# Designs tried in a protein design chat: miniprotein binders against q9h3h3. Part 250

Target 1, 235 residues: q9h3h3
Amino acid sequence: EDGFTAEHLAAEAMAADMDPWLVFDARTTPATELDAWLAKYPPSQVTRYGDPGSPNSEPVGWIAVYGQGYSPNSGDVQGLQAAWEALQTSGRPITPGTLRQLAITHHVLSGKWLMHLAPGFKLDHAWAGIARAVVEGQLQVAKVSPRAKEGGRQVICVYTDDFTDRLGVLEADSAIRAAGIKCLLTYKPDVYTYLGIYRANRWHLCPTLYESRFQLGGSARGSRVLDRANNVELT
Key: E = the ipSAE of ESMFold2; O = the ipSAE of OpenDDE; V2 = 0.75 times the mean of E and O plus 0.25 times the DockQ between their complexes.

## First folded at step 18 (miniprotein)

Design yH48
Fold by ESMFold2-Fast, scan of step 18:
Parts: sequence; C-alpha cells; structure tokens
Structure yH48 (fold): chain B 235 residues (1-235), chain A 85 residues (1-85)
Amino acid sequence: as target 1 above (235 residues)
Amino acid sequence: SPYMIRWKIRMLLRFADLLLERAEELKKEGSDPEEAKQLLEFVQYLLRMAIELAEKLGNEDLLKRAQELIDRAQKLLEKLRELES
C-alpha cells in the first residue's frame, strides 16, 4: 500500500501543478484588490475539479499569491531528475546529504513551510493572513490547495528561495507567526517534491528538514523550531 | 523543452498504468467498488492530461498509448458502475 500511496500522492501533485492556478500577483495588481480577491476565492470553497455551485466551474490546481519582489527560480529541474536517475542506477547510498548536493549542483534551492488545515473558517482566515503578509512584503510567495472531491485537509505552502539558508528559513517562520498562524509548521525542500519523496518513500528519508511549533507564554514568546535531521532546537 | 514535455507525458502514463493495475486488483479482491471507481476516474483525468500534451508534442506513439489506457480504464469503470445496479 505504501508504494501505491506514494505514487498516488506524486500523481496528484503533478496534476495540480499542471492544472490552472488562481493567482493574485502583487507585481501587477494593486494591494487594495486583495480583500475582494480573497472573498471571491476562499480555499474552503474553491473545488479541485470545478463545480457550478463553487467559485470555480473548471479545475483549479492551486490558489497562489505572488509578492511584489517575487522572482521565480526553479533551477535546473531537468538536470536534477537526470542526475537522480543516474544516482539510483549507480547503487550508491541515497542520503539527505546526497540530495542536498544534487539540489545545490542543479540550483534547485527553493523550499516551503507547510501547514495542513481542515476546510472551514480557520483555513480561510489563516490563508488570508498569509496572503496579506505576502502582499505587504513580509513573505515572498505562497499557495493553498483547493478543496478535494473526497474531502480531507488542505495545505498552505509558504516558500523561501534557498533551503540551505537557515536564517532565511527561520525569518519566514517568524513572519508566518507574526501573521497570526499558530498551527504546526513543517519545512520541506522542493528537491524532495520534484523527486517524489514524501513520507512513504522507499529510502525511508524524512522529507521534513524543520518543524515549528507555536509557543504561548510570557517567558517563551514566539515559536520553537527543531532541526529534524540533527534533532537540535534552533529557537 | 520537448524533453520536459516528453518526460511529463511518460510520468503521467506510468502513474496511470500503476493506478489502473491497483484498480484491477481491488476488483479482483471483491473490495467496495467505490474505491476502485474513484481511482479510475483519477486515472482517466491523468490520461486526458497526457493526451493533451502528446497532441501538442505531435508524438503519435505516446498519444496512442494514452488512448489505449483510457479505453481500458473506461471499460473497467463501466463494469464497476454496473455492480451498483
């Protein structure tokens, strides 16, 4: 089952990336239009495959907000995929360090903080907070999944440009928390996504690099970030 | 890149083939047909994406393979829907 589940997740991810996206692009659209756009396309109501009773009649893969300074750079994904196939054929050990080197060599450096929320008001409110932070310049880019036909949790992804830049990853976490987000966050480099490495993978690799938990209290304000690979508290 | 488009088509076909095999196995096991039907609807969705890309690429072999798989998925889906009646 794990094998079929991993391939199914990879297929769903690929299909979503290829389907049309609903985008608020702050590089070309005034910030004053954001609230109306958020009201028109709440992620709890936007359907993955379209429904006449929803905001969309046609399939939507992702709902995204691009910041004013956002500059897309996915790196050499083609070269990464070719090198990955060669690595598997070589029989050499596949480790987090090996994947990190492939990502650096092919400049596939982006990564994302992930939060999973049930469809409803809390999801829509969290997305609105993230979207405003992006448009105001505290974050670079974010996207949220539409509502699946079968139901289940939806995901908000908040991107950083370089997963090897620990300070930048931590700054994004702080900005997410400042936007009012209090749920569990996990950080995944895009190299894992491009190679189809999810929780149920044949190499038993943990695709999560960092974990962030909200901490409430006068003496412990903010969030606690854990380096999952080294089991070290960073904040 | 034609390389990337071809790679995407091949991956879509690989996923569709694997998931179609899973749907056929669920039918053999006598499991609830609803799970297999949902999987087959997704398989058809992936294959329609593959067909669109293969047409744009002009690759007749990939197009023919996608059409073959979508026919197979459609026939299995129809048989499963008949079980509900």
Scores: ipSAE 0.622, ipTM 0.881, lowest interface PAE 1.3, mean pLDDT 87

Design yH49
Fold by ESMFold2-Fast, scan of step 18:
Structure yH49 (fold): chain B 235 residues (1-235), chain A 85 residues (1-85)
Amino acid sequence: as target 1 above (235 residues)
Amino acid sequence: SPYMIRWKIRMLLRFADLLLERAEELKKEGSDPEEAKDLLEFVQYLLRMAIELAEKLGNEDLLKRAQELIDRAQKLLEKLRELES
């Protein structure tokens, strides 16, 4: 658990992104085919590096569902990385504000709500709910990690277009809750992922911007959203 | 782009080097050999990706660096396996 460093997490994320993905693309596939696809590729059974006894014999990095209106916009990731290297070389301070400025300048605005669940029925059920919300248009896009060789929790990522659009981030939280999700959620901007900001990072930055807990008196159906940096409740 | 491919190779090599160093630390500490072996298998996986990209890019220096690291990882993995016998 505590043996993984920020570098290890960044390496795993990079490798997963580079390996093949299993994708249900609602832009080109009828919604009626989703249930069969979910039954074929339950995330608790899809293995990270392949196994003849699983749904996949070859490595799978991610299992993803793209909504009908999904239009990928990763921004200028090349420009972001060049600017990041220049910033580190300059000796200027690395802060949340500096990273936000870098992200805006290079149009790297997407972010995601994260939920971690143990392999099994609850994971597969949660993923099915999220996938249906994506295909029905309540969410834009989502992905889930396959089962790791070591075992351990898997992650569901639910994306929003713009992490600086607080209302949009909160609307995604509401849609996740409406899909029946009750576990802890945390929100991470993709700029942090691209730059390797995970727990125990060199710059001592909090790796997530928001957290959502299923509690009475919060927004949506009882969820409470906290700004982690300022320790201020938004809902 | 060639810039992005080169950047990916350099990042893979940096990660591999850091994780390989961690595996050597775990061996010296007498820690659980399974954790060190799992790290080394992942290091080899990252380095195979780096080799494939370096070959496509045609960069001999990056290819040689990746091969140096994979050889070091293999030697450490063999030492860990021998220690268990």
Scores: ipSAE 0.715, ipTM 0.909, lowest interface PAE 0.8, mean pLDDT 87

Design yH5
Fold by ESMFold2-Fast, scan of step 18:
Structure yH5 (fold): chain B 235 residues (1-235), chain A 85 residues (1-85)
Amino acid sequence: as target 1 above (235 residues)
Amino acid sequence: SPYIIRWKIRMLLRFADLLLERAEELKKEGSDPEEAKELLEFVQYLLRMAIELAEKLGNEDLLKRAQELIDRAQKLLEKLRELES
């Protein structure tokens, strides 16, 4: 994508984060209510800016499910951003390793598996599977975008606590596959978002750390996972 | 955190300025006015968020910048609507 497209997508994501969310919070809501909630708010029908004919009359930025053990921790984002400005001023090389160290130092460790699906039955079915996995404890937290005006692809984000914990990232991939998901998955650390690093960036960094492809007959895990930064097959 | 609120306002203003400049380019090129109008409506959406945060933060400079951009976007949107008539 060019710089303009990357900035436009970033603007849309930021606006969505700031608008109201529809949340099923398993910390305070019985798991038995999930199926009714999913039926009330299928992501293919929830509209981004509200519509009398949809489940929502007002804007919705995200539809989310919080697991019973979910404990939000964004880390020291302020310290991260200050250190990033200092790094740029220092003239030192900006590399994936340098960003990893900044993220560790400031405890900005969360990341997410992303999947993009067209509005419709397959999206709603995929989201229901992910939501059940979150409520049942196989995943920690997930969200899905509402339907845009144009009806373009929607995104499901499945979060992990620590992008530097390779085993944890791979365990999340396995849980996603066990939930019946077969589409392409890509993994992005949240540190890249807080630093404004998108696909088109001046440092030629790849913000996508892992890629997962479904393989029915090959891997015991049901997928091949590639470390894109180091070009190494992990599974 | 005032720092995080200020960062959000700054990012919203940066995005709004970039998208507004793109809408202005589309108008000059004689491109489909609907694309430029859609961008301008989104620019106004971002700027309304920026105004709300700037008011909450009490930062008059950021508030003034957001107001300047929303006025520029509104003026361009009205000119595009006039051309369609």
Scores: ipSAE 0.690, ipTM 0.902, lowest interface PAE 0.8, mean pLDDT 88

Design yH50 (at its last look DockQ between E and O 0.87; V2 from the best seeds 0.76)
Fold by OpenDDE base, look of step 19:
Structure yH50 (fold): chain B 235 residues (1-235), chain A 85 residues (1-85)
Amino acid sequence: as target 1 above (235 residues)
Amino acid sequence: SPYMIRWKIRMLLRFADLLLERAEELKKEGSDPEEAKELLKFVQYLLRMAIELAEKLGNEDLLKRAQELIDRAQKLLEKLRELES
């Protein structure tokens, strides 16, 4: 992906965040209603702008599922941004470690596993598996993009509370694999989004920290996870 | 928070500006006008969001900037339509 593509996708994601969401909240809705909700709002049929004939008549930014233990916490984003601006003017070198420390200092620690799938049965099935994992408490929160344009891939995001917690990130990967997902996964901390750092940035920072590849006959986790920053396999 | 709203507006405007530049480049390159049109529709979408937020904050400067970008987008859209006629 080139720099323009990355920024375009970021813009789309931001717009989606601002539009209404279709949410299943396991904290307030019985788990027994999940199947009906999934059937009512399959991601492959829900349209981004509420096209005629779709399950939604109005724009939908995301379809999301909240688990029982979900608690939104974005940390001190304002402080993070101020510190980032100061750092840029200081002339000090900026490294992934620098960003990690900024994130820790300001408690902006959320991140997500990302998977891209074509619209259709496989996507809907994958989403159903993830949604069940969230409702069952194996995952905390997940969202999927609605159908936007013909032939365009949709993205499923599975969040973790702390991108610096390697074990937590790996556990989420395991849960995703246990749900039957076999595609490539990439893990991205939200801190990069809050700072406007995308691919091909002037600091040569990579927003992707981890990559997970499915492995047949492998460990109980069923995947190999690569630390992109250090180019080291974690599993 | 007002800060976060301002940040969102600034980001929306940044994205809109970048996408407008891309649309202009596409036009100059003689690319398919439809691609540029689709991009401009999305730019308009972003700018509508920015305007709504700017109005909420009562920030005239951001509102003015958004309006300038809308005008730029509209002019480009009109030029693209003329090319199809």
Scores: ipSAE 0.721, ipTM 0.907, lowest interface PAE 0.6, mean pLDDT 91
Fold by ESMFold2, look of step 19:
Structure yH50 (fold): chain B 235 residues (1-235), chain A 85 residues (1-85)
Amino acid sequence: as target 1 above (235 residues)
Amino acid sequence: SPYMIRWKIRMLLRFADLLLERAEELKKEGSDPEEAKELLKFVQYLLRMAIELAEKLGNEDLLKRAQELIDRAQKLLEKLRELES
């Protein structure tokens, strides 16, 4: 059931990737238009399939904000996928080091911080904070899922360029916290997504690389970030 | 690229097959027919995407596989609707 649930969610994410997106692109759109756009398309009101009475009449897969400095570079995804297929037919064992090496060799280094929130004001407020951080240049690109079902949680994804650059990943975590986000964050390298490797996969690989928990302490606030692969704290 | 399109089709077919198997299990167990019907509607959504890509690619093998799955899903949907009558 954990394996089925993970693959069902992956199927929904893939379908969403392939449907139209609502995008605010700071590279071509003035920053002064952001607040109006956020008010028009709050993620708690935008529906996945264009329900009557929603702001969108057609399906929306994702709501996204591209920062001024966003330079899309997914790396050699085709070479990665070809090497992965060849490896599987070779009969060689697949280990966590295998995935890291494939990602490095093919320059598929991007990854994302994930957060899950219930629909409503808190989700819309969190998304607005992230979107502003992207347009202001503290983050590079983010997306949020639209509303699919009553009471279902939605996901915000905040991307980073290089999962092996721990300082860059930690800087993104810090920028997310500066936007007022206090919930649990998990970090997943994109290599797992491009290879179709999800929780409860047959290779027993762990797609979550980092975990961030907000710490409350007096007037000072920060994150405790755990490296899940090595069970060591980074902060 | 054609390789990326083929990869997407194969992933869509894998997901559709998994979800279709789950819907068949739900029917066999006598479980909530609405859950099975919602899975099957989503299966058809995935398969329409796969069919469009397979036609664009001109890959007749993948197209036939997608068509076989969408036919299975439709037949199961019809059976679930008949039981409610």
Scores: ipSAE 0.729, ipTM 0.916, lowest interface PAE 0.7, mean pLDDT 88
Fold by ESMFold2-Fast, scan of step 18:
Structure yH50 (fold): chain B 235 residues (1-235), chain A 85 residues (1-85)
Amino acid sequence: as target 1 above (235 residues)
Amino acid sequence: SPYMIRWKIRMLLRFADLLLERAEELKKEGSDPEEAKELLKFVQYLLRMAIELAEKLGNEDLLKRAQELIDRAQKLLEKLRELES
């Protein structure tokens, strides 16, 4: 059911990770070139498997923007996976807290805010806002999926370097909202991906740590962020 | 990292096997052949990636496993096309 769908989506994401990326790298490219790059590669037009009528004739897995301070660190994935196998063999309870501790021990700390949008002007506008926030330093790194052949929603991923740093996760949410994003956001640590844990897993672990919902009509506009692990509203 | 390359190959093979099994179920159930065919094309896509990585790594066992799965996927795709025509 849900498990098959989650694994199918995971397979698609892995294939995308391995295909070529279109990257604006602010570490080596002047910020003044961003607007022309965004106009050349709008995510609603870039095709996943290539199309002569699109900006790309060859497959593209992701369209990404790296900030000036971006320093990728995957941590010790090998050590994490070995420890995970040992934990399963030990018979000890597998809980969110135990998994969090493995992630900390092995420095597999990155995570991401996810948003899903239909192809079109609003997706391109949202991506442009996120990309500018990355280049201006309010966010560290982001990527967006290209258009699938049959359409369907596309995803924007905005990464933070440490899912255990609640303030950093919330600051990223604020920057996303400041870019004009009003849809539901969900936050997922990358540690779950490296362990092959998706929504319908046998340990009943929830890989989504936070949800963010746009607050409208109040005396202050902002977002409501829910800590799903503790079922506590943070904002 | 050779470890990460091996992990990627193993994950690709696991996903390919899962999706191939689903395509076989769809055929057995008499479902719309187009869904099964699209899954099989994606399975072949994943397996071509696995073959390329296995060749680069020089791992004959992983390469052989990927080749076995891609042959199985091709055979099922041909059977589905025969049912249509």
Scores: ipSAE 0.773, ipTM 0.915, lowest interface PAE 0.6, mean pLDDT 88
ESMFold2 (binder alone), look of step 19: mean pLDDT 86; pTM 0.844

Design yH51
Fold by ESMFold2-Fast, scan of step 18:
Structure yH51 (fold): chain B 235 residues (1-235), chain A 85 residues (1-85)
Amino acid sequence: as target 1 above (235 residues)
Amino acid sequence: SPYMIRWKIRMLLRFADLLLERAEELKKEGSDPEEAKELLRFVQYLLRMAIELAEKLGNEDLLKRAQELIDRAQKLLEKLRELES
């Protein structure tokens, strides 16, 4: 059952990536247009497969905001996938270290902070805060899932360019907190996503590298960050 | 990249085949048809994406493979609709 769930989630993620995206691109669009765009496309109302009663009549895979300085570097995803197939055929053990090495070799280094929220005002408010932080230059790029047919929580993804750069990952966490976000955050390298490795996977790998919890009264006055692989508080 | 397009088609077909087998299993178990029907509609969605890409790529073998899976999904969907009657 868990294996079926993992394959289904991978299929849904691939379909979403291939369907059209609604994008606010601050590299080509004035920042003054953001509020109107956010009002037109609140993620709680944008439907995954289109609906006459929603802002979209056709499928939407993701709603995204690109920062003015955003320069995408996806690396060699084709090479990564070919190497992954070779690794599975080779009989060599599949471990976090092996995946990290494949990611570095093929320059597939991006990762993302994830937050899951129920459809509604809190989701739309959180997304607006993140979108403004992106357009103002505190974050590089973010996206949010549309509302699924069956309901359930939606996800906001906030990207960093290099999951091996701990300082960069922590700076993004700080910017998310500064945008008013107080919910649980988890950080996942994109290498896991490109290879279809989710929480329920056949290799029993944990794709989550960091976890961030809001704590205003804590030592950092913002968040407590845990390195989940090493069980070390980065605070 | 033609290689990336081929890879995407291959992955869509692999997922569609796996999920279609699951839908067939649900029917054999005698479960409520609605779960299998929802899965089959998603399978058809993935296969339509594969067909569009195969047409753009001009790959007749992949296009034929996708069409065979769509036919199989449609036949199962018809059988599930009959159970509702």
Scores: ipSAE 0.628, ipTM 0.882, lowest interface PAE 1.2, mean pLDDT 87

Design yH52 (at its last fold request DockQ between E and O 0.89; V2 from the best seeds 0.79)
Fold by OpenDDE base, fold request of step 22:
Structure yH52 (fold): chain B 235 residues (1-235), chain A 85 residues (1-85)
Amino acid sequence: as target 1 above (235 residues)
Amino acid sequence: SPYMIRWKIRMLLRFADLLLERAEELKKEGSDPEEAKELLQFVQYLLRMAIELAEKLGNEDLLKRAQELIDRAQKLLEKLRELES
């Protein structure tokens, strides 16, 4: 993907973040209601702008599931952004290590596994598996983009609380694989999103930290996870 | 916070400007007018969000910039529609 494509997708994601969400919150809603909710709002049928005939009449940015242990804490995003602006004006070199330290300093440590799927049964099935894993406590929180354009892919995001916790990131990968997901996964820290750092940026920073590929019969985890920064396999 | 709102507005305006530029390029290249129109509709969507936030913040400068970009987008949309008629 070129720089324009990356920024376009980022713009779409930002707009989606600002629109209303359809949320199943396991902290306040019984788990027994999940199946009915999934049936009511299959992501392949929910439309981004509330098209006629869709389950939603109003725009929907994301469809999300919150686990029982989920707590919305994004850290000091304002402080992070201020520090980033100061860093840019300083003329000091900017490296992946710099961003990591900024994230740690401001406690902006969340990240997400991403998967892209075509609309349809496979997407809805994948989402149902992820949603169940969240409600059952195997994952903390996940969201999926609604259907926007005909033929366009939808994205499922599965969050972890700390991108610096390698074991936690790997555990989430394992849980995703256990839910039956076999497609390519990429892991991105939220710090890059908050700072507006996308693919092909002028600092040559790669926002993708990890890549997971499904492997049949290989590892106990059922996947191979690559550290993109160091180009080393972790599993 | 007001700071976070300003950050969001600036980002929205940046994206809108980028996408508007791309739509202009598509027009110049003689690409499918429909693609450019779709981009411009999304640009307007982003800018409406920016306007709402700017109004909430009471920032006249950001509001003015957003309005200027909307006007440019609308003008380009009108030109594209005329080419199709």
Scores: ipSAE 0.720, ipTM 0.913, lowest interface PAE 0.6, mean pLDDT 91
Fold by ESMFold2-Fast, scan of step 18:
Structure yH52 (fold): chain B 235 residues (1-235), chain A 85 residues (1-85)
Amino acid sequence: as target 1 above (235 residues)
Amino acid sequence: SPYMIRWKIRMLLRFADLLLERAEELKKEGSDPEEAKELLQFVQYLLRMAIELAEKLGNEDLLKRAQELIDRAQKLLEKLRELES
């Protein structure tokens, strides 16, 4: 069922977050080294649990690129989680608005655009485009999942600092499109992840705030963005 | 942060419990044992992470809970292997 699948994927993402990452950090590594690093660690070939025949012999959770201006800002996740447990006990309504207020109060504002692609050339090409955009300063941070044993879809995550900053979220979408990405994108705030809220949750909250579809011709942004929560077209 | 380590342990245990319950359901239904075994191997992976964190945190209750779940997963995995022989 969809609910179980969402929680299973969340468990996999959490385990990946805790395993070692392969990182190109543009704050400490010259941009000229990116192409060699991308060639060494194509996401279609890097294995989740390691394989002597792949680029890695040990487990890899994520392959990531940090931009030159990247400054990690997780906010007060501890305070957020304490406040969330208090809210659940209080009997007060749990709505998108109350989560947004908790996120703002505790500065847990980051979010990400997600794209899911099958292992292969298209994934590697898409990741290379995103990675270059990060190193060139059009995007802040991105990561991609390594190859699963079963050959399932892999995910590219492109982060923004503040999910309540609609213009910033839309600018990231525009930069993703400018990098040549044409697939479906969905945007999720990290606050939902820290609170353990996935697609099938008790409060019927939708963790996906925005959806972006590639638009052929006309749009300067290259896409149509929908506010999924309110069913309102933004572009 | 000890609070964040505790939260990670609790989430790992919650996920492990959910996936273990699903593996038990698959066995009862007589479903493909390979799917259940793959879930159980991942459950053991999550629980090993939880045990490592619980040991570093020094929380005996969380450590005991993780050990109970990994033992339960191991017993089910052994039972599935017996069905293959």
Scores: ipSAE 0.773, ipTM 0.919, lowest interface PAE 0.5, mean pLDDT 89
Fold by ESMFold2, fold request of step 22:
Structure yH52 (fold): chain B 235 residues (1-235), chain A 85 residues (1-85)
Amino acid sequence: as target 1 above (235 residues)
Amino acid sequence: SPYMIRWKIRMLLRFADLLLERAEELKKEGSDPEEAKELLQFVQYLLRMAIELAEKLGNEDLLKRAQELIDRAQKLLEKLRELES
């Protein structure tokens, strides 16, 4: 059942990827226009399929903000997928280490921090903070799901360009926290999505690489980040 | 690229097949028909995307697979609507 839910969500994400996106691109749009754009397209009001009364009349898969330094590069996905097929037929064990090496070899290194929030002011406020961090250069690119009819939780994704660069992943976590976000964050490398590997997969791999929990305790206010693949605290 | 488009079609078909099987299970259980109907509507959404891509590629085999699945989904929708009446 856990596996069905993960694949159902993956299907929804893929359909969303293929529908039109609403994009604020800081590479071509002045930063002074951001607040008006955010007010026009709050994620709690933009609907997935263009419901009556929505700001959008057609389907919207994602609402996204691209930073000035955003340079998209998915890497060698075709070579990655071919090597994955060869690995599966080789009889060799499939481990997190072999997936990491495949991702490195084929330069499929991007990943994302995810957060889930209910529709409403809290979601819109969190998204606005993330969008501002992207335009100001603390983050590279982020997207948020539009409102679905069922009224379920929505997701904000904040991308990083290299999941093996622990400093870069932690800096993105810190920038998210500086925007006032205190909920659980989970980090997923994109390589798992390109290989069709979701939570309850037959190889028992965990696609969530890092978890970040906001902590008020200890010597200073901050987050604690766990590397789930290696069972090591990074902070 | 044609390779990436074919990969997208295959993933859409994989997801559609999974969701279809779930909707068939829900019907056999006598569960809430609305849940199964919502899954099937989404299955048809995925398959319309797959059909569009398969036509763009001219890939006859993937197109026929998608068309077979959408027909299965429609027949199950019709059966669920009969249960409500």
Scores: ipSAE 0.804, ipTM 0.930, lowest interface PAE 0.5, mean pLDDT 89
ESMFold2, look of step 19: ipSAE 0.769; ipTM 0.919
ESMFold2 (binder alone), look of step 19: mean pLDDT 86; pTM 0.840
OpenDDE base, look of step 19: ipSAE 0.715; ipTM 0.906
ESMFold2, fold request of step 22: ipSAE 0.803, 0.790; ipTM 0.928, 0.928
ESMFold2 (binder alone), fold request of step 22: mean pLDDT 86, 86, 86; pTM 0.842, 0.838, 0.842
OpenDDE base, fold request of step 22: ipSAE 0.711, 0.692; ipTM 0.911, 0.904

Design yH53
Fold by ESMFold2-Fast, scan of step 18:
Parts: structure tokens; sequence; C-alpha cells
Structure yH53 (fold): chain B 235 residues (1-235), chain A 85 residues (1-85)
């Protein structure tokens, strides 16, 4: 976003997490109701702060779909934050490996594949594909940002339970590709989000762990996945 | 948990304070008043969230701090509106 700072982006992310969410919960709602719900709440039309003439009159932080097997597990975020402060004070090097160990110790293991798309039919189509994959059991949970006042790109987040489980992360990538998604994907562990690891961080860490690029006919999996931290191809 | 609620309130207050400072800088630089006003409305939004959490937690010090920041934002917004008249 032009003119936004890291502080402004962090504030917006916090506000979105705290505002009400529009949720299709497959644990309690029949799958047959999904198409009507998607038609009622297309992400290109749902407004962040509510607007007469949009599907929502009240603020919406996120639009989410929970799979039938979805079980929320945020881990010990309090312990993670305390340990993070201690690590920074210790002068010990802050590396991807150090953050990984911190996350494992405090059971903060979830992570997400991210895709950024402009508001419009392509975003709504991509979200519908992801939502169906979640309800059908190929993915666990996903969310998409509502439309900001000025426009700009929206983000779809597809979560996995454990960022240290490479097979699980790669299986989620395959399911996203099978849903017809062809844009660039990047993977970010939630521990980075909780600790404020964004672009231009003071530790010069890559803000994402993995990158997935669609390759038509070039890969048996439909994509090429790169470990960005080590610059090593995984597929 | 009370720890996490207190942490959220403190983070909201910190963000509000930083964004308020940026709105003040924009005014001093003679930048577009609309940009500063948009920041101030967002600051007020964050502070309303902080007030709601502080009330639920029963923490009067945090509640007072949020109200002080809202007053500061409102005063700056009034000054920006005067410049446009």
Amino acid sequence: as target 1 above (235 residues)
Amino acid sequence: SPYMIRWKIRMLLRFADLLLERAEELKKEGSDPEEAKELLHFVQYLLRMAIELAEKLGNEDLLKRAQELIDRAQKLLEKLRELES
C-alpha cells in the first residue's frame, strides 16, 4: 500500500482480527448452503467498515470458511511473546531457526498460504474455489479480507495446522492449485505475524518461508515450491 | 486471558499514539488535510476498541489514557477542518 507504514499495516491487521467475521462453519452448516452464502457475501462487494448498498451495514474484519474437521489451536501465544522479549534482550542471533524453535516450544505452529488479488470477479471466483475445497475437506480453513474504502488488493489466507510439517504445507499448495488458483502464493507461519515479522523488518529476515509458482505442464503437482529462507527448491 | 487483553489494549493505544503523531506531522508539512483526517478517523476507531476492552477489564488507567488520546485526535481534527473553511 502506497504511503502506509509498518505500524499502520499492523494496526489495520489487529483491528480486522478484532472486528466481527462473516463465517461459513461447515462443522454446523450443511455444505448445500455454501453456494448461497458465497453469492450473498462476495469479497469484492463486502466492505471493511460497512456501507449502505453493500452486503454488510456493519464492519467486517474477515470473511472465513471453517472446514468440518477444523479445530482452532493458537498455542501458547503469551509464552511466545515473553520468550521473544527475552531473546531480543539476550543479544542472541535472531534467525529463521531460532524463531522456528521458539514456535515449537510454545506450540504456535499454524501458518498460511497467501494470495493477493485485485477486487473483482477473479477474486470472487478464486475465493469460491478455495471455500469449496475447505467445505469438501481438501483444506482446513481459509479467510479473505473485505474491500477497503480506496480499493487496493485483497488477500486470501489458506491455513495449515503445522508449518514445520512440510508434507502438510505442500498438500495444501496442491489443493489450492487443484481449485484452479494460478497466481503467486507465499507461505507465512503465524509466529512471524505474532512477532511482527513483515517486510523491512530489523532482523533482515525473509517475511515468508515458502513461495509457490504455477507451472502449466512443467510439474506433476502443477506448481514449483521454493524454500525462500534457504533458496532451495522443494518440488 | 487478562494478560492478552491488557496487551491488546496497550498495542491499540501505541498504534493510536503513533498514527496521531503522523497526522500532526502531515498538518505541519502542509500535506493534504484529507489524508490526516482519514488517519484521525482510524485513530478514533482504534481508541473505541481500546475503551471497550478497558471497560470490560475494569482498568481505569488504560481507559483514561484512551480518552486522552481521543481528545487529542478530536482537537487536531477540528484544527484541520478550520483550515479548510
Scores: ipSAE 0.709, ipTM 0.904, lowest interface PAE 0.8, mean pLDDT 87

